# VH-VL binders against q8ixk2r445to577: the designs that were tried, part 159

Target 1, 133 residues: q8ixk2r445to577
Amino acid sequence: FFGMLQNKGLTDYCFDYNPPDENQIVGHQVILYLCHGMGQNQFFEYTSQKEIRYNTHQPEGCIAVEAGMDTLIMHLCEETAPENQKFILQEDGSLFHEQSKKCVQAARKESSDSFVPLLRDCTNSDHQKWFFK
Key: E = the ipSAE of ESMFold2; O = the ipSAE of OpenDDE; V2 = 0.75 times the mean of E and O plus 0.25 times the DockQ between their complexes.

## First folded at step 9 (VH-VL)

Design gb10 (framework fv_recaticimab; at its last look DockQ between E and O 0.70; V2 from the best seeds 0.00; counts 0 for: pae E 5.1 > 2)
Fold by OpenDDE, look of step 9:
Structure gb10 (fold): chain C 133 residues (1-133), chain A 119 residues (1-119), chain B 112 residues (1-112)
Amino acid sequence: as target 1 above (133 residues)
Amino acid sequence: QVQLVQSGAEVKKPGASVKVSCKASGYTFTDYYMHWVRQAPGQGLEWMGYIKPNSGYTKYHQNFQDRVTMTRDTSISTAYMELSRLRSDDTAVYYCARLKHYGSGFDYWGQGTTVTVSS
Amino acid sequence: DIVMSQSPSSLSASVGDRVTITCKSSQSLLYSSNNKNYLAWYQQKPGKSPKLLIYWASTRESGVPDRFSGSGSGTDFTLTISSLQPEDFATYYCQQYYSYPTFGQGTKLEIK
C-alpha cells in the first residue's frame, strides 16, 4: 500500500511530513494536512515489515513512536524494524501500533487549527480509520 | 553474480543530449535503488541522483534537476540516465551504482561510461 | 548538502606502512536511535570503478582484507590500512549516506 494516507473521519486530511532540512529528516512530528497529492510530503508506504515509510527520501524515513509519547515522529528505517516502528493497518482501516497497543487517531492539536495523528485507545471511531489513496 | 554493465563511450557536441544505459543482472532489479555518480577527469565523485526501479520514483541533485532524466525498463533490468544541454564540464565518466539496502553504501558499480563533450 | 572533507588530499607511503586517512563531515552522521554512523569508504584504482570497503563507519564489506579498518563517530572518521600492500595504492573516498549521498574529495595514496 502506498500513496496518500487519508483519514476517514477527518475528511480530506492526510499524513503529511515536511522536514525543515532535507539533510535532517528525523526527529520531527508527522502532521495531518489537507490532502493535495503534490510533492513528496504526503507520499507514504505501508510495507511488509509493518513500517509506514516516508520513502521519497534517502535514506528512507519510518514513522516511530518514542517512549512515553503519543505523537508520531520520523525516524530512519532500519534493516530490522524496531518495535516502535511497527504498525498494523487492519482491514477495517484501523492503524494499530503494536508496541503501545494503541490506535492512530486524527486529532486536533490543542489550541491550534492544526491536526495531528495521535496514539489513542482503540475505538470504532472513523477518526481512527485510514486508507491509502 | 551481481553485475552492472553500462553502454559504451559517447562523444557529443555542446547542446546535445546523451543517454547512458545500465543493465543489471544477478539480482532482483526492482529491489534496489539505482544511483548515478559521475567523475570528471582527475576529479572526485559527484552524485547525480537515483531511481527507485519498482516505482520509477526519481530524485535528482539540484545541480542536475533541469537537465537529467533517469528512467528504467524493468522488463530488461536496465536503468537509463539522460543528460541534456551538454556542456564541456559534463565531460566525465558516468557510473551507475546499486545502493545496498537501507542506504549503507554502493556495493556494486557499473564499469563506467565515458562521455566527452567537445566542439 | 552535507560536506565531506578528507585529509590528506595525497599521501606517499611504502609497502608495509601504516596509513591513516581522515574524513570530516559538516554535520553528524550518527543516528542516535541505532547508534550507527552513516559513513562509507571506497577504494578506486585508475580506470576502474570505486569499490566499497567499509560501511557503517567500521564494518568491512565482504571480501575486504582485514588490514582495512574504519573508525570514528559523529563528524570525524578514519580509514586505516595497517600494513600497506602493493595493490592498495589507489584513491580513497569517504561518503556519507545520512542524507542524499555526498563524497569527500578523495585521498590519493601513492608509492613513495
Scores: ipSAE 0.829, ipTM 0.927, lowest interface PAE 0.6, mean pLDDT 95
Fold by ESMFold2, look of step 9:
Structure gb10 (fold): chain C 133 residues (1-133), chain A 119 residues (1-119), chain B 112 residues (1-112)
Amino acid sequence: as target 1 above (133 residues)
Amino acid sequence: QVQLVQSGAEVKKPGASVKVSCKASGYTFTDYYMHWVRQAPGQGLEWMGYIKPNSGYTKYHQNFQDRVTMTRDTSISTAYMELSRLRSDDTAVYYCARLKHYGSGFDYWGQGTTVTVSS
Amino acid sequence: DIVMSQSPSSLSASVGDRVTITCKSSQSLLYSSNNKNYLAWYQQKPGKSPKLLIYWASTRESGVPDRFSGSGSGTDFTLTISSLQPEDFATYYCQQYYSYPTFGQGTKLEIK
């Protein structure tokens, strides 16, 4: 899959990545922003290696969750995907992070009107359902 | 067998444009970025930009931003670089080069296309 | 841009000599998560396209003779030719690919 990764429950919000410096894409948090499809900040690829790849940068970025953390951050993609970069997009739309055994949920960022994807215990919430458009 | 074959040499006047082609074979064209690098006579290598063939996304070095256009035709696995408003200091060999996704540098290069800009 | 600086700009040496070429980057090329340096070395002979010699700072590309080796980490890197051969006449470039690629200015190696 390639496109905008949208949330079912938080309607019209998509994964978005806009690092402050395009030459230093590692270590910043993925956010949710209104889907617009412009500037390619919202274009991600779900690969056969179970990566969520931000491929408008060279080398390409891959979404990761570091051990013990719940935030989705950008790492560099590797030839063999590291376990912390593997997500299973399930038939029901849930986005499962196998290493942590948690699901990606749209959540309101603390002290803000902005939204971010975070790992949470898996539920049937539409805020844990995702699809490519 | 990975191969990048470029179009032939060009002689141009200042102010003209040139469009160089780079036909890829032996790999999945849309899986790799295509970069363009030039080399003026007796000089080093100068990165110009790239295109991501699956999306058409481009990034240009600021020195070329206002006069370079990179495109591709995925149906024939061919990338193109067009440089407009040519100047004498654009005289160079222009290369297409494939960059591995995972950091092995430019593993395959086209044979180069000589562009000469003179009156 | 990540600036790459090579030293020396040119070098003359005899067949059989051990030759070193250095390359410095304006920022670290080491990605600590995989412990890899995103640096490559190329050889370019007159009239030819560059040829990849070394990637990951120290990994030799297939078909490259054992006399070529790379070393270094972070910001400082070295290409070594352990016993110079007549066919090693060329210009050598370092190049980073941690971000959008940039090249060193080149080192022209002439064999006496």
Scores: ipSAE 0.209, ipTM 0.732, lowest interface PAE 5.1, mean pLDDT 89
ESMFold2 (binder alone), look of step 9: mean pLDDT 93; pTM 0.944

Design gb11 (framework fv_recaticimab; at its last look DockQ between E and O 0.86; V2 from the best seeds 0.00; counts 0 for: pae E 3.9 > 2)
Fold by ESMFold2, look of step 9:
Structure gb11 (fold): chain C 133 residues (1-133), chain A 119 residues (1-119), chain B 112 residues (1-112)
Amino acid sequence: as target 1 above (133 residues)
Amino acid sequence: QVQLVQSGAEVKKPGASVKVSCKASGYTFTDYYMHWVRQAPGQGLEWMGYIKPNSGYTKYHQNFQDRVTMTRDTSISTAYMELSRLRSDDTAVYYCARGKHYGSGFDYWGQGTTVTVSS
Amino acid sequence: DIVMSQSPSSLSASVGDRVTITCKSSQSLLYSSNNKNYLAWYQQKPGKSPKLLIYWASTRESGVPDRFSGSGSGTDFTLTISSLQPEDFATYYCQQYYSYPTFGQGTKLEIK
């Protein structure tokens, strides 16, 4: 799969990555932004290695969650996907992070109109359901 | 065997456009990035941008953003680079170069296409 | 932009000599998570396209003779030719691919 990774519950919001410097894509947080499909900030690919790949950079960026953290951070992809970069996109739309055994949820950033994807205990909430468009 | 075969030399006047082709063979065209690099006479190498052939998405160096268009035709395994509003300092050899996923440099290069821009 | 600086700009040597060329980047090319340096070396002969010699700073591309070796980490890298052959007279470029590529200005290796 490739395209915009959209949230079911937070209507019309997609994974978005807009690093401040094209030379320094590693280590910044993935956010949620209104889906627009016109820029490369929202173009992701779900690979056979269970990576969520950021398609605009060479070498590729892959979404990771560092041990003990709940935020989705950009790392560089590797030929063999590291465990912290493996997500299972289930048939019901849940996005499960294998290493942490938690699900990705759309969450409002504190005291803000901004939204971010965060790891949370898995539920049936539509805010934990994702699909490619 | 992997090879990249580019179109022939071009002579252009300032203000014109040039479109260089790069035909790939010996590998799955959509599995690799195609980069474009140029080299002015007696000068070093200058990266211009890439295209992902599977999706058609492009990334251009800021110096070329307003003048370059990179495209591809997956049915004939061919990448294209078009540079518009040519000026004399665009005189160079233009290369296509294959990039592996995950990085590793450019493992195969086309033979180069000489573009001369002169009044 | 990641700036790549090569030294020397030119070098004269004889067949059989050991040659070293250095390359310095304006920021680290080492990705600490995988311990890889995103650095490549190329050879270019007059009228020819560049040829990949080394990637990941020290890994030889398939078919490259073992007299070519790369070393270094972080910001400082070297290309070594252990016993220069007649076919090795060329211009050599380093290149980073940690982000969008930039190249060193080149080192011309000439026959003495």
Scores: ipSAE 0.366, ipTM 0.807, lowest interface PAE 3.9, mean pLDDT 90
Fold by OpenDDE, look of step 9:
Formats: structure tokens, C-alpha cells, sequence
Structure gb11 (fold): chain C 133 residues (1-133), chain A 119 residues (1-119), chain B 112 residues (1-112)
């Protein structure tokens, strides 16, 4: 599966990654932005290694959750996917993070008009449903 | 067993376009990025861009963004690089090169295609 | 772009010599999470395609003789040929793949 990773509940919003420096693509937070499909910033792939790859860049970036955090941060993909980079995209559209045992939820950033994907307890909310488009 | 075989030498006039092919064999074509690198006479290596064969997604160096088009035909495991609006300083040997997984270098290279641009 | 700077641009040596080529990057090529350096070395002979020698700064590509070794970390890297053989006279390039690939300008190793 590859393309835009769009949220069901937060209509027309997709995973978005636009690092300020193309020579330093790691360490920044993945956000949600209106789906536009332009450029590389909204192109992702779910791999057989259970990675969500920022798959327009080589070396490839992989979304990770750092210890103690609920945000999704871009790391580099590795030959053996680290535990904090493993996700399960369920048939129902839920995106489950194996290590934290939480689900990725579209959420509003506090005191902002911006949105971000955050780890939350798994629910049946459409804000926790994702699909590739 | 892995081989990248490129098309033959080209001679072009300024303003023309050239399309170089690179046929891959000995591996699953869609599993690896295909990079293009050129080398002007007596000069170093210059990365032009890459294509991800499974999706067809491309990334071009900004120096070529408006003139280069990379494509592929997965049915025949062939990558193409087209460079338009050719100039004399585009005279170079053009290489296709397989990118190792995780970007850890280019492990196999085509034999190179000489493109000469002259009036 | 990450700028790669090699030194020297050229050097002459004899068979049996120990040779060291250096490469500097404009920013660190070390990824802190896996502690790997995203740096490769290539050999190119006249009229031939480049050949991958070293990746991850110090790992030899399959089939590469033991006399070739890579070292360094962060922004400073070296390629060492412990004892030059006749077939080693060529141009060598470093390459970073921490970001979109860039090459050093090359080091031409000539016979003295």
C-alpha cells in the first residue's frame, strides 16, 4: 500500500511530512494537512516489515515513536525494523503501534488550527481510521 | 548475474532531446531504486536523480528538474532517462546505477552511454 | 546539498605503497539511532563504470580485496589501501547517502 495516507474522521486530511532541510529529514514530527497529493510530502508506503515509509526519499524515512512520546517522528529505515517503527494497518482502517499498543489518531494540536497524528488508546473512532488513496 | 545494459552512444544538436535506456536483469527490477549519474569528460560524478520502479516516483536533482524525465517499463525491466534542451555542457557519459537497499551505495552500474552535444 | 571534499585531488604512488585518501562532508553523516555512517567509496578506472568498494564507511563490498579499508565517522573519512597493486591505480570517489547522493570531486591515484 502506498500513496496518501488519509484519515476517515478528519475528512480530507492526510499524513504530511515536510522537513525544513532536505539534508536532514529525520527528527521532525509528522503532521496532518489537507490532502493535495503534490510533491513528496504526502507520499507514504506501508511495507511488509510493518513500516510506514516516507518512500519518496532515499535513504528512506520510517515513522517512529520515541520513548515517552505520543507523536510520530521521522527516523531512517533500517535493515531490521526497530520495534518503535512497527505498525499494523488493520482491515478496519485502524493503525496500531505495536510497541505502545496504541492507535494512531488524528487530533487537533492544542491552541492551533493544525492537526497531528497522535498515539491514543484504541477506539472505534473514525479519527483512528486510515486508508491509502 | 545482475546486469544493467544501456543503450548506445548518442550524438545530438543543441536544443534536442536524448533518451537513454537501461535494461536490468538478474534481479527483481521493482525492488530497487534506479539512479542516474553522469560524468562529463575528465570530470567527476554527478547525481541526476532516481526512480522508484514499483511506483514510478522520481526525484531529480534541482539542476535537472526542468529538463530531465525518468521513466520505467516494468514489463521489460527497463529504466529510461530523457534529457531535453540539450546544451554542449551536457556532453557526458550517462550511467544508470542500482541503489542498494536503504541507500547504502550503488552496487551495480550500467556500462555508460556517451552523449555528445555539438553544433 | 551535502558537499563532499576529497584530498588530495591527485597523488602518485608506487606498487606496495600504503595510500590514504580523505573525504570530508559538510555535515555529519552519522545517524545517531543506528550509529552508522552513510558514506561509500568507489573506484573508477578509465573508460569503465565506477565500482563500489566500501559502504557504511567501513564495510567492504563483496569481492573487494582486504587491502582496501574505510574508516572515520561524522564528517571525516578515509580510504586506505594498505599495499598498492598495479590494478589499484584509478580514480576514487567518496559518496554520501545520508541525503540525496553527492560525490566527492575524486582522487586520481597515479603510478609514480
Amino acid sequence: as target 1 above (133 residues)
Amino acid sequence: QVQLVQSGAEVKKPGASVKVSCKASGYTFTDYYMHWVRQAPGQGLEWMGYIKPNSGYTKYHQNFQDRVTMTRDTSISTAYMELSRLRSDDTAVYYCARGKHYGSGFDYWGQGTTVTVSS
Amino acid sequence: DIVMSQSPSSLSASVGDRVTITCKSSQSLLYSSNNKNYLAWYQQKPGKSPKLLIYWASTRESGVPDRFSGSGSGTDFTLTISSLQPEDFATYYCQQYYSYPTFGQGTKLEIK
Scores: ipSAE 0.776, ipTM 0.915, lowest interface PAE 0.7, mean pLDDT 95
ESMFold2 (binder alone), look of step 9: mean pLDDT 93; pTM 0.945

Design gb12 (framework fv_recaticimab; at its last look DockQ between E and O 0.83; V2 from the best seeds 0.00; counts 0 for: pae E 4.1 > 2)
Fold by OpenDDE, look of step 9:
Structure gb12 (fold): chain C 133 residues (1-133), chain A 119 residues (1-119), chain B 112 residues (1-112)
Amino acid sequence: as target 1 above (133 residues)
Amino acid sequence: QVQLVQSGAEVKKPGASVKVSCKASGYTFTDYYMHWVRQAPGQGLEWMGYIKPNSGYTKYHQNFQDRVTMTRDTSISTAYMELSRLRSDDTAVYYCARSKHYGPGFDYWGQGTTVTVSS
Amino acid sequence: DIVMSQSPSSLSASVGDRVTITCKSSQSLLYSSNNKNYLAWYQQKPGKSPKLLIYWASTRESGVPDRFSGSGSGTDFTLTISSLQPEDFATYYCQQYYSYPTFGQGTKLEIK
């Protein structure tokens, strides 16, 4: 699966990553932004390695969850995917992070008009449902 | 065994276009990025861009963004690089090169295609 | 772009010599999470395609003689040929792949 990773509950919002420096793509937070399908910012791939790859850069970036965090941060993909980069995209659209045993949820940033994907306890909320478009 | 076989030498006039092919064999074509690198006579190596054969996604170096088009035909495991609006300083040997998994270290190279641009 | 600078641009040596080529990057090629350096070395002989020698700064590609070794971390890297053989006279390039690939300008190793 590849393309825009769009949220069901937060309609018309997609995973978005725009690093300030193309020569340093790691360490920044993945956000949600209106789905526009332009450029490289919203092109992701879910792989058989259970990675969510930022597929517009070489080396490729892979979404990771750092210890003690609930945010999604960009790391580099590795030949052996680290545990904190493994996700399961379920048939019901839930995106499950294996290490934390939590689900990725579209959430509003505190006192902001911006949105981010966050790890939360798994629910039946459409805000935890994702699909590639 | 892994092989990348490129098309033959080209001679072009300024302003023309050239399309170089690179046929891959000995591995699953869609599993590896294909890069294009050129080398002007007596000069170093210059990365032009890459294509991900599975999706067809491409990334070009800024220096070629407006003139280069990289494509692939997965049915025949062949990558293509087209460079338009040729000028004399485009004279070079053009290489296709496969990058290793999870990194653009290039483990296999085509034999190179000489492109000469002259009036 | 990450700029790769090799030194020297050229050198002359004899068979049996120990040869060292250096490469500097404009930014660190070390990825903190896996502690790997995204740096490769290539050998190119006249009229031939480049050949991968080293990747991850110090890992030899399959079939590469053990007289070739890579070392360094961060921004400073070296390729060493412990005992130069006749077939080793060529041009060598470093390459970073921490980001979109860039090459050093090359080092031409000539017979003295």
Scores: ipSAE 0.787, ipTM 0.919, lowest interface PAE 0.7, mean pLDDT 95
Fold by ESMFold2, look of step 9:
Structure gb12 (fold): chain C 133 residues (1-133), chain A 119 residues (1-119), chain B 112 residues (1-112)
Amino acid sequence: as target 1 above (133 residues)
Amino acid sequence: QVQLVQSGAEVKKPGASVKVSCKASGYTFTDYYMHWVRQAPGQGLEWMGYIKPNSGYTKYHQNFQDRVTMTRDTSISTAYMELSRLRSDDTAVYYCARSKHYGPGFDYWGQGTTVTVSS
Amino acid sequence: DIVMSQSPSSLSASVGDRVTITCKSSQSLLYSSNNKNYLAWYQQKPGKSPKLLIYWASTRESGVPDRFSGSGSGTDFTLTISSLQPEDFATYYCQQYYSYPTFGQGTKLEIK
């Protein structure tokens, strides 16, 4: 799959990555933003290695969750995907993080009106359902 | 058996456009990025941009952003680079080169296409 | 852009000499999570396309003679040719691929 990764429950919001420096894409958090498809920010690829790649950059960024964390952070892709970069996009639309055994949920950032994807215990919530557009 | 075979030399006048082709063989064309790099006579290597053959996404260096177009035809495993509004300092050898998506450098290069821009 | 600076810009040497070429980047090329430096070296002979010699700063590409070695980390890198052969007289380029690629200006290695 390649395109914009949209949330079912938070309608018209997509994964978005907007690093302040095109030469330093690692270490920043993935956010959710209104789907627009302009520029480089909202195009991701789901690969056979179970990666979510920010593939508008060379080398590609791959979404990871560091051990003990719940935030989705950009890492560089590797030839063999590290375990913390493996996600399963399931038939029901849930996005399962294999290492943590948690699901990606659209969430409002604390004390803010902005939205981010976070790892949470898996539920049937539409806020944990994702699809490519 | 990886090969990148480029189209032949071009002679152009200032203000014209040139379109260079790069046909790939011996590998899965959509698994690698295709870069374009040029080299003016006696000068170093200048990166122009790349295309991702699977999606068609392009990124151009700012020096070329308003004049270059990179495209591809996945059915014939061919990448194209078109440079418009040519001027004499665009005289150079133009190379295609591939990279993996995780970026270990350019392991295969085309033979180069000489573009001469003169009156 | 990540700026790559090579030194020297040219040098003359004899067959059998040991030579070093340095390359400095304007920012670190080390990705600490995989401990790799995103730096490559290329050789270009007149009339030919560049040839990849070294990637990850120190890994030789397949078919590259053992006399070529790369070293360094972070912002400072070195290509060493331990005993020059006649076929080694060429121009050498460093290149970063931590981000969109940029090349050093080249080092021309000539027969003394």
Scores: ipSAE 0.341, ipTM 0.799, lowest interface PAE 4.1, mean pLDDT 90
ESMFold2 (binder alone), look of step 9: mean pLDDT 93; pTM 0.933

Design gb13 (framework fv_recaticimab; at its last fold request DockQ between E and O 0.82; V2 from the best seeds 0.78)
Fold by OpenDDE, fold request of step 13:
Order: sequence, then structure tokens, then C-alpha cells
Structure gb13 (fold): chain C 133 residues (1-133), chain A 119 residues (1-119), chain B 112 residues (1-112)
Amino acid sequence: as target 1 above (133 residues)
Amino acid sequence: QVQLVQSGAEVKKPGASVKVSCKASGYTFTDYYMHWVRQAPGQGLEWMGYIKPNSGYTKYHQNFQDRVTMTRDTSISTAYMELSRLRSDDTAVYYCARSKHYGSGFDYWGQGTTVTVSS
Amino acid sequence: DIVMSQSPSSLSASVGDRVTITCKSSQSLLYSSNNKNYLAWYQQKPGKSPKLLIYWASTRESGVPDRFSGSGSGTDFTLTISSLQPEDFATYYCQQYFSYPTFGQGTKLEIK
């Protein structure tokens, strides 16, 4: 699957990543932004290797969850996906992070009008449902 | 064995377009990036851009953004690079080269396609 | 773009010589998470395509003679040919793939 990764509950919001430096794309938080389909900041790929890849960059970026964190951070993809980069996009649309045993939820950023994907306990909320568009 | 076989030499006039093909074999075409790199006579290597064959996603170097189009036909494992509005300084050998999604350099290259642009 | 600078641009040597080529990057090519350097070396002979020699700064590509070695980390890298063979006279390029690929200007290794 590839394209925009859109949230069901937070209507019209998609995974978005726009690093401040195209030559240093790692270490920043993936956010949610209005889906615009402009093919750069919102083009992701879910692979059979359980990675969520950021295809805009070469080598590809892969979304990771760092220890003790609930945010999604961009890392570089590796030949073998690290455990913190493994996600399962389930049939019901839930995006499950294997290592943390939590689900990715669209949430409002603290003290902000912005939105971000955060790891939360898995529920049946539409805010935890995702689909490629 | 992995092979990248490119189309033959091209001679073009300024203002024309050229489309070079790169047929891949010996591996799963859609699992690897296909890059295009050119080399002017006596000069170094210049990266032009890449295509991700599974999705067709492309990224071009800014120097070619408005003139280059990279495409692929997955049914025949072939990548294409079209360069338009050719000028004399586009005279070069054009290479396709494979890379993995995580890097590790360009492990396989096409034999190169000489494109000559002259009046 | 990450700028790659090779030194020297040209080099004359004899068979059996130890040859060293240096490559410097404008920013670090070391990824802290995996401790790998995203740096490759290529050999190109006249009229031929570049050939991958080294990747991850120090890993030899399959089939590459062990007289070729890569070293370095961060921004400074070195390709070493321990004992130059006749078939080694060629142009060598470093390349970073930490970001969108860029190449050094090349080092032409000629016979003395």
C-alpha cells in the first residue's frame, strides 16, 4: 500500500512529514496535516516488512517509535527493519505498533491546534483507523 | 544474474527530446530503486533522479526538475528516462543504476547510453 | 546537496604501490542509530560503467579484491589499494547516499 495515509476519525487528515533539511530527514516527528495529495510530504508506503516508509527521500525514511515515547519519529530504513519500526496495518484499519503493543491514534497535539499520530492503548475508535488513499 | 540493459546511442538536435530505456532482469524490478546518472565527456557522475518502480514515485534533482521525466513499465521491467529541451551540454553518457531502499550504493549499472546533442 | 570532495583529482602510481584516495563530505554521513556511514566507492574504467567497490564506507562488494579497502567515518573517508595491480588503473569516485546521491569529482589513477 502506498499514497496518503489518512485517518478515519479525524476526517481529511493524513500522515505528513516535512523535514526542515532534506539532507537530514531523521529525528523529527511525523504529524497529521490536511490531506492534499501533493505527493511529497504525504507519500508513504506500508510494506510487507511491516514498515511505514517515507518514499520522498533516498534512502527511504521509516517511521519509528523511540524508547519511552508515544510519538512517531522518522528514522532511516534499514535492510532489516528494527523492532521499533514494525507496524501492522490491520484489516479493520487499526495501525498497531508491535513493540509497544499500542495503536496509532490521531490526536491533538498538547497545547496546540495541530494534530499528530500518537501511540495509545488500542480501542475501536475511528481515530485509530487508517487507510491509504 | 542481475542485468540492466539500456537502449542504444542517440543523436539529437538542440530542443529535441530523448528517451532512454533500461531493461532490468535477474531480480524483482519493483523491489529496487532505479536511478539515472549521467556523465558528460571527461566529467564526473551526476545524479539525475530516481523512480520507485512499484509505485512510480519519482524524485528529480532540481537541475532537471523541469526537463526530465522518469517512468517505468513494470510488465516488462523497464525504466525510462526522457529528457526534453535538449541542449549541447546534455551531451553525455546516461546510466541507469539500481539501489536498495535503504541504500548501500548503486550495485548494478546499465552499460550506458550515449546521447549526443549537436546542431 | 551534500558535497563530496576527493583528493587528489589525479594520481600517478606504479604497479605494486600503495594508493590512498581521500573523500570528504560537507556533512556527516554517519547515522547514529545504526552507526553506519552512508558512503560508497566506485571504480570506472574508460568506456565502462562505474563499478561498486565499497559500501557502508568499509564493506567490500562481492567479487572485489581484498586489496581494496575503505575506511573512515563521519566526514572523512579513505579508499586504499594496498598493492596496485595493472587492472586498477581507472577513475575512482566516492558517493554519499545519506541523502540524495552525490559523487565526488573523481580521482584518476594513472600509471607512472
Scores: ipSAE 0.905, ipTM 0.952, lowest interface PAE 0.5, mean pLDDT 96
Fold by ESMFold2, look of step 9:
Structure gb13 (fold): chain C 133 residues (1-133), chain A 119 residues (1-119), chain B 112 residues (1-112)
Amino acid sequence: as target 1 above (133 residues)
Amino acid sequence: QVQLVQSGAEVKKPGASVKVSCKASGYTFTDYYMHWVRQAPGQGLEWMGYIKPNSGYTKYHQNFQDRVTMTRDTSISTAYMELSRLRSDDTAVYYCARSKHYGSGFDYWGQGTTVTVSS
Amino acid sequence: DIVMSQSPSSLSASVGDRVTITCKSSQSLLYSSNNKNYLAWYQQKPGKSPKLLIYWASTRESGVPDRFSGSGSGTDFTLTISSLQPEDFATYYCQQYFSYPTFGQGTKLEIK
């Protein structure tokens, strides 16, 4: 799958990544932003290696969650996907992080009007449902 | 055996365009990025951009954005680089070279295509 | 762009000599998460395409003689030829792939 990764519950919001330095794309948080398809900030690929790739950069970025954390941050993709970069996009739209056993949920960032994807205990909430468009 | 075979040498006038082809064999064409790199006489290597053969996505170095177009035809495992509005300082050898999505050295290069721009 | 600077620009040496070529990048090429340096070395002979020698800063490409070795980390890297052979006359380039590729300006090695 390739395209904009959109949330069902938080309508018209998509995964977005806009690193301030194109020569240092790692270590920043993935956010949610109004879906627009302009530029290259909202194009991701879900792969057979269970990666979510930010694939408009070379080398490609891969979304990861570091041990003990709940935020989705950009790492570099590797030949073999590390465990913290493995997600299962299920047929019901849930996005499951294998290492943590948690689901990706659209959430309001604390003390902010901004939205971010975060790991949370898996539920049936539409805020935990994702699809490519 | 992995092989990248480029089209033959070209002589062009200023203002013309050139389109160089790079035919891949011996591997799955869509699994690797194709880069274009040029080398003016007596000079070093200059990266121009790449194409992802599976999607057709391209990224160009800013020095070439207004004049270069990179394309591919997956049915014949061939990448193309077209440079327009040629000028004398575009005289160079143009190479294709492949890499992996996760970053890698360029393990295979085409033989190079000499483009000469002269009045 | 990540700037790559090579030294020396040219070098003349005899068969059997040990030769070192250095490469310095304007930012670290080390990715701490995998502990790899995103740096490659190439050999280019006149009229020929570049040939990959070393990747990940220190890993030899298959078929490259063991007299070629790479070392260094972060911003400072070295290519060493332990016993120079006549066929090693060439220009050598370092190249980073931590971001969009950039190359050093090259080091021309002439055999006496």
Scores: ipSAE 0.661, ipTM 0.887, lowest interface PAE 1.5, mean pLDDT 92
ESMFold2 (binder alone), look of step 9: mean pLDDT 93; pTM 0.943
OpenDDE, look of step 9: ipSAE 0.867; ipTM 0.939
ESMFold2, look of step 11: ipSAE 0.594; ipTM 0.858
ESMFold2 (binder alone), look of step 11: mean pLDDT 93; pTM 0.944
OpenDDE, look of step 11: ipSAE 0.855; ipTM 0.935
ESMFold2, fold request of step 13: ipSAE 0.564, 0.639, 0.570; ipTM 0.860, 0.882, 0.861
ESMFold2 (binder alone), fold request of step 13: mean pLDDT 93, 93, 93; pTM 0.939, 0.941, 0.942
OpenDDE, fold request of step 13: ipSAE 0.895, 0.887; ipTM 0.947, 0.944

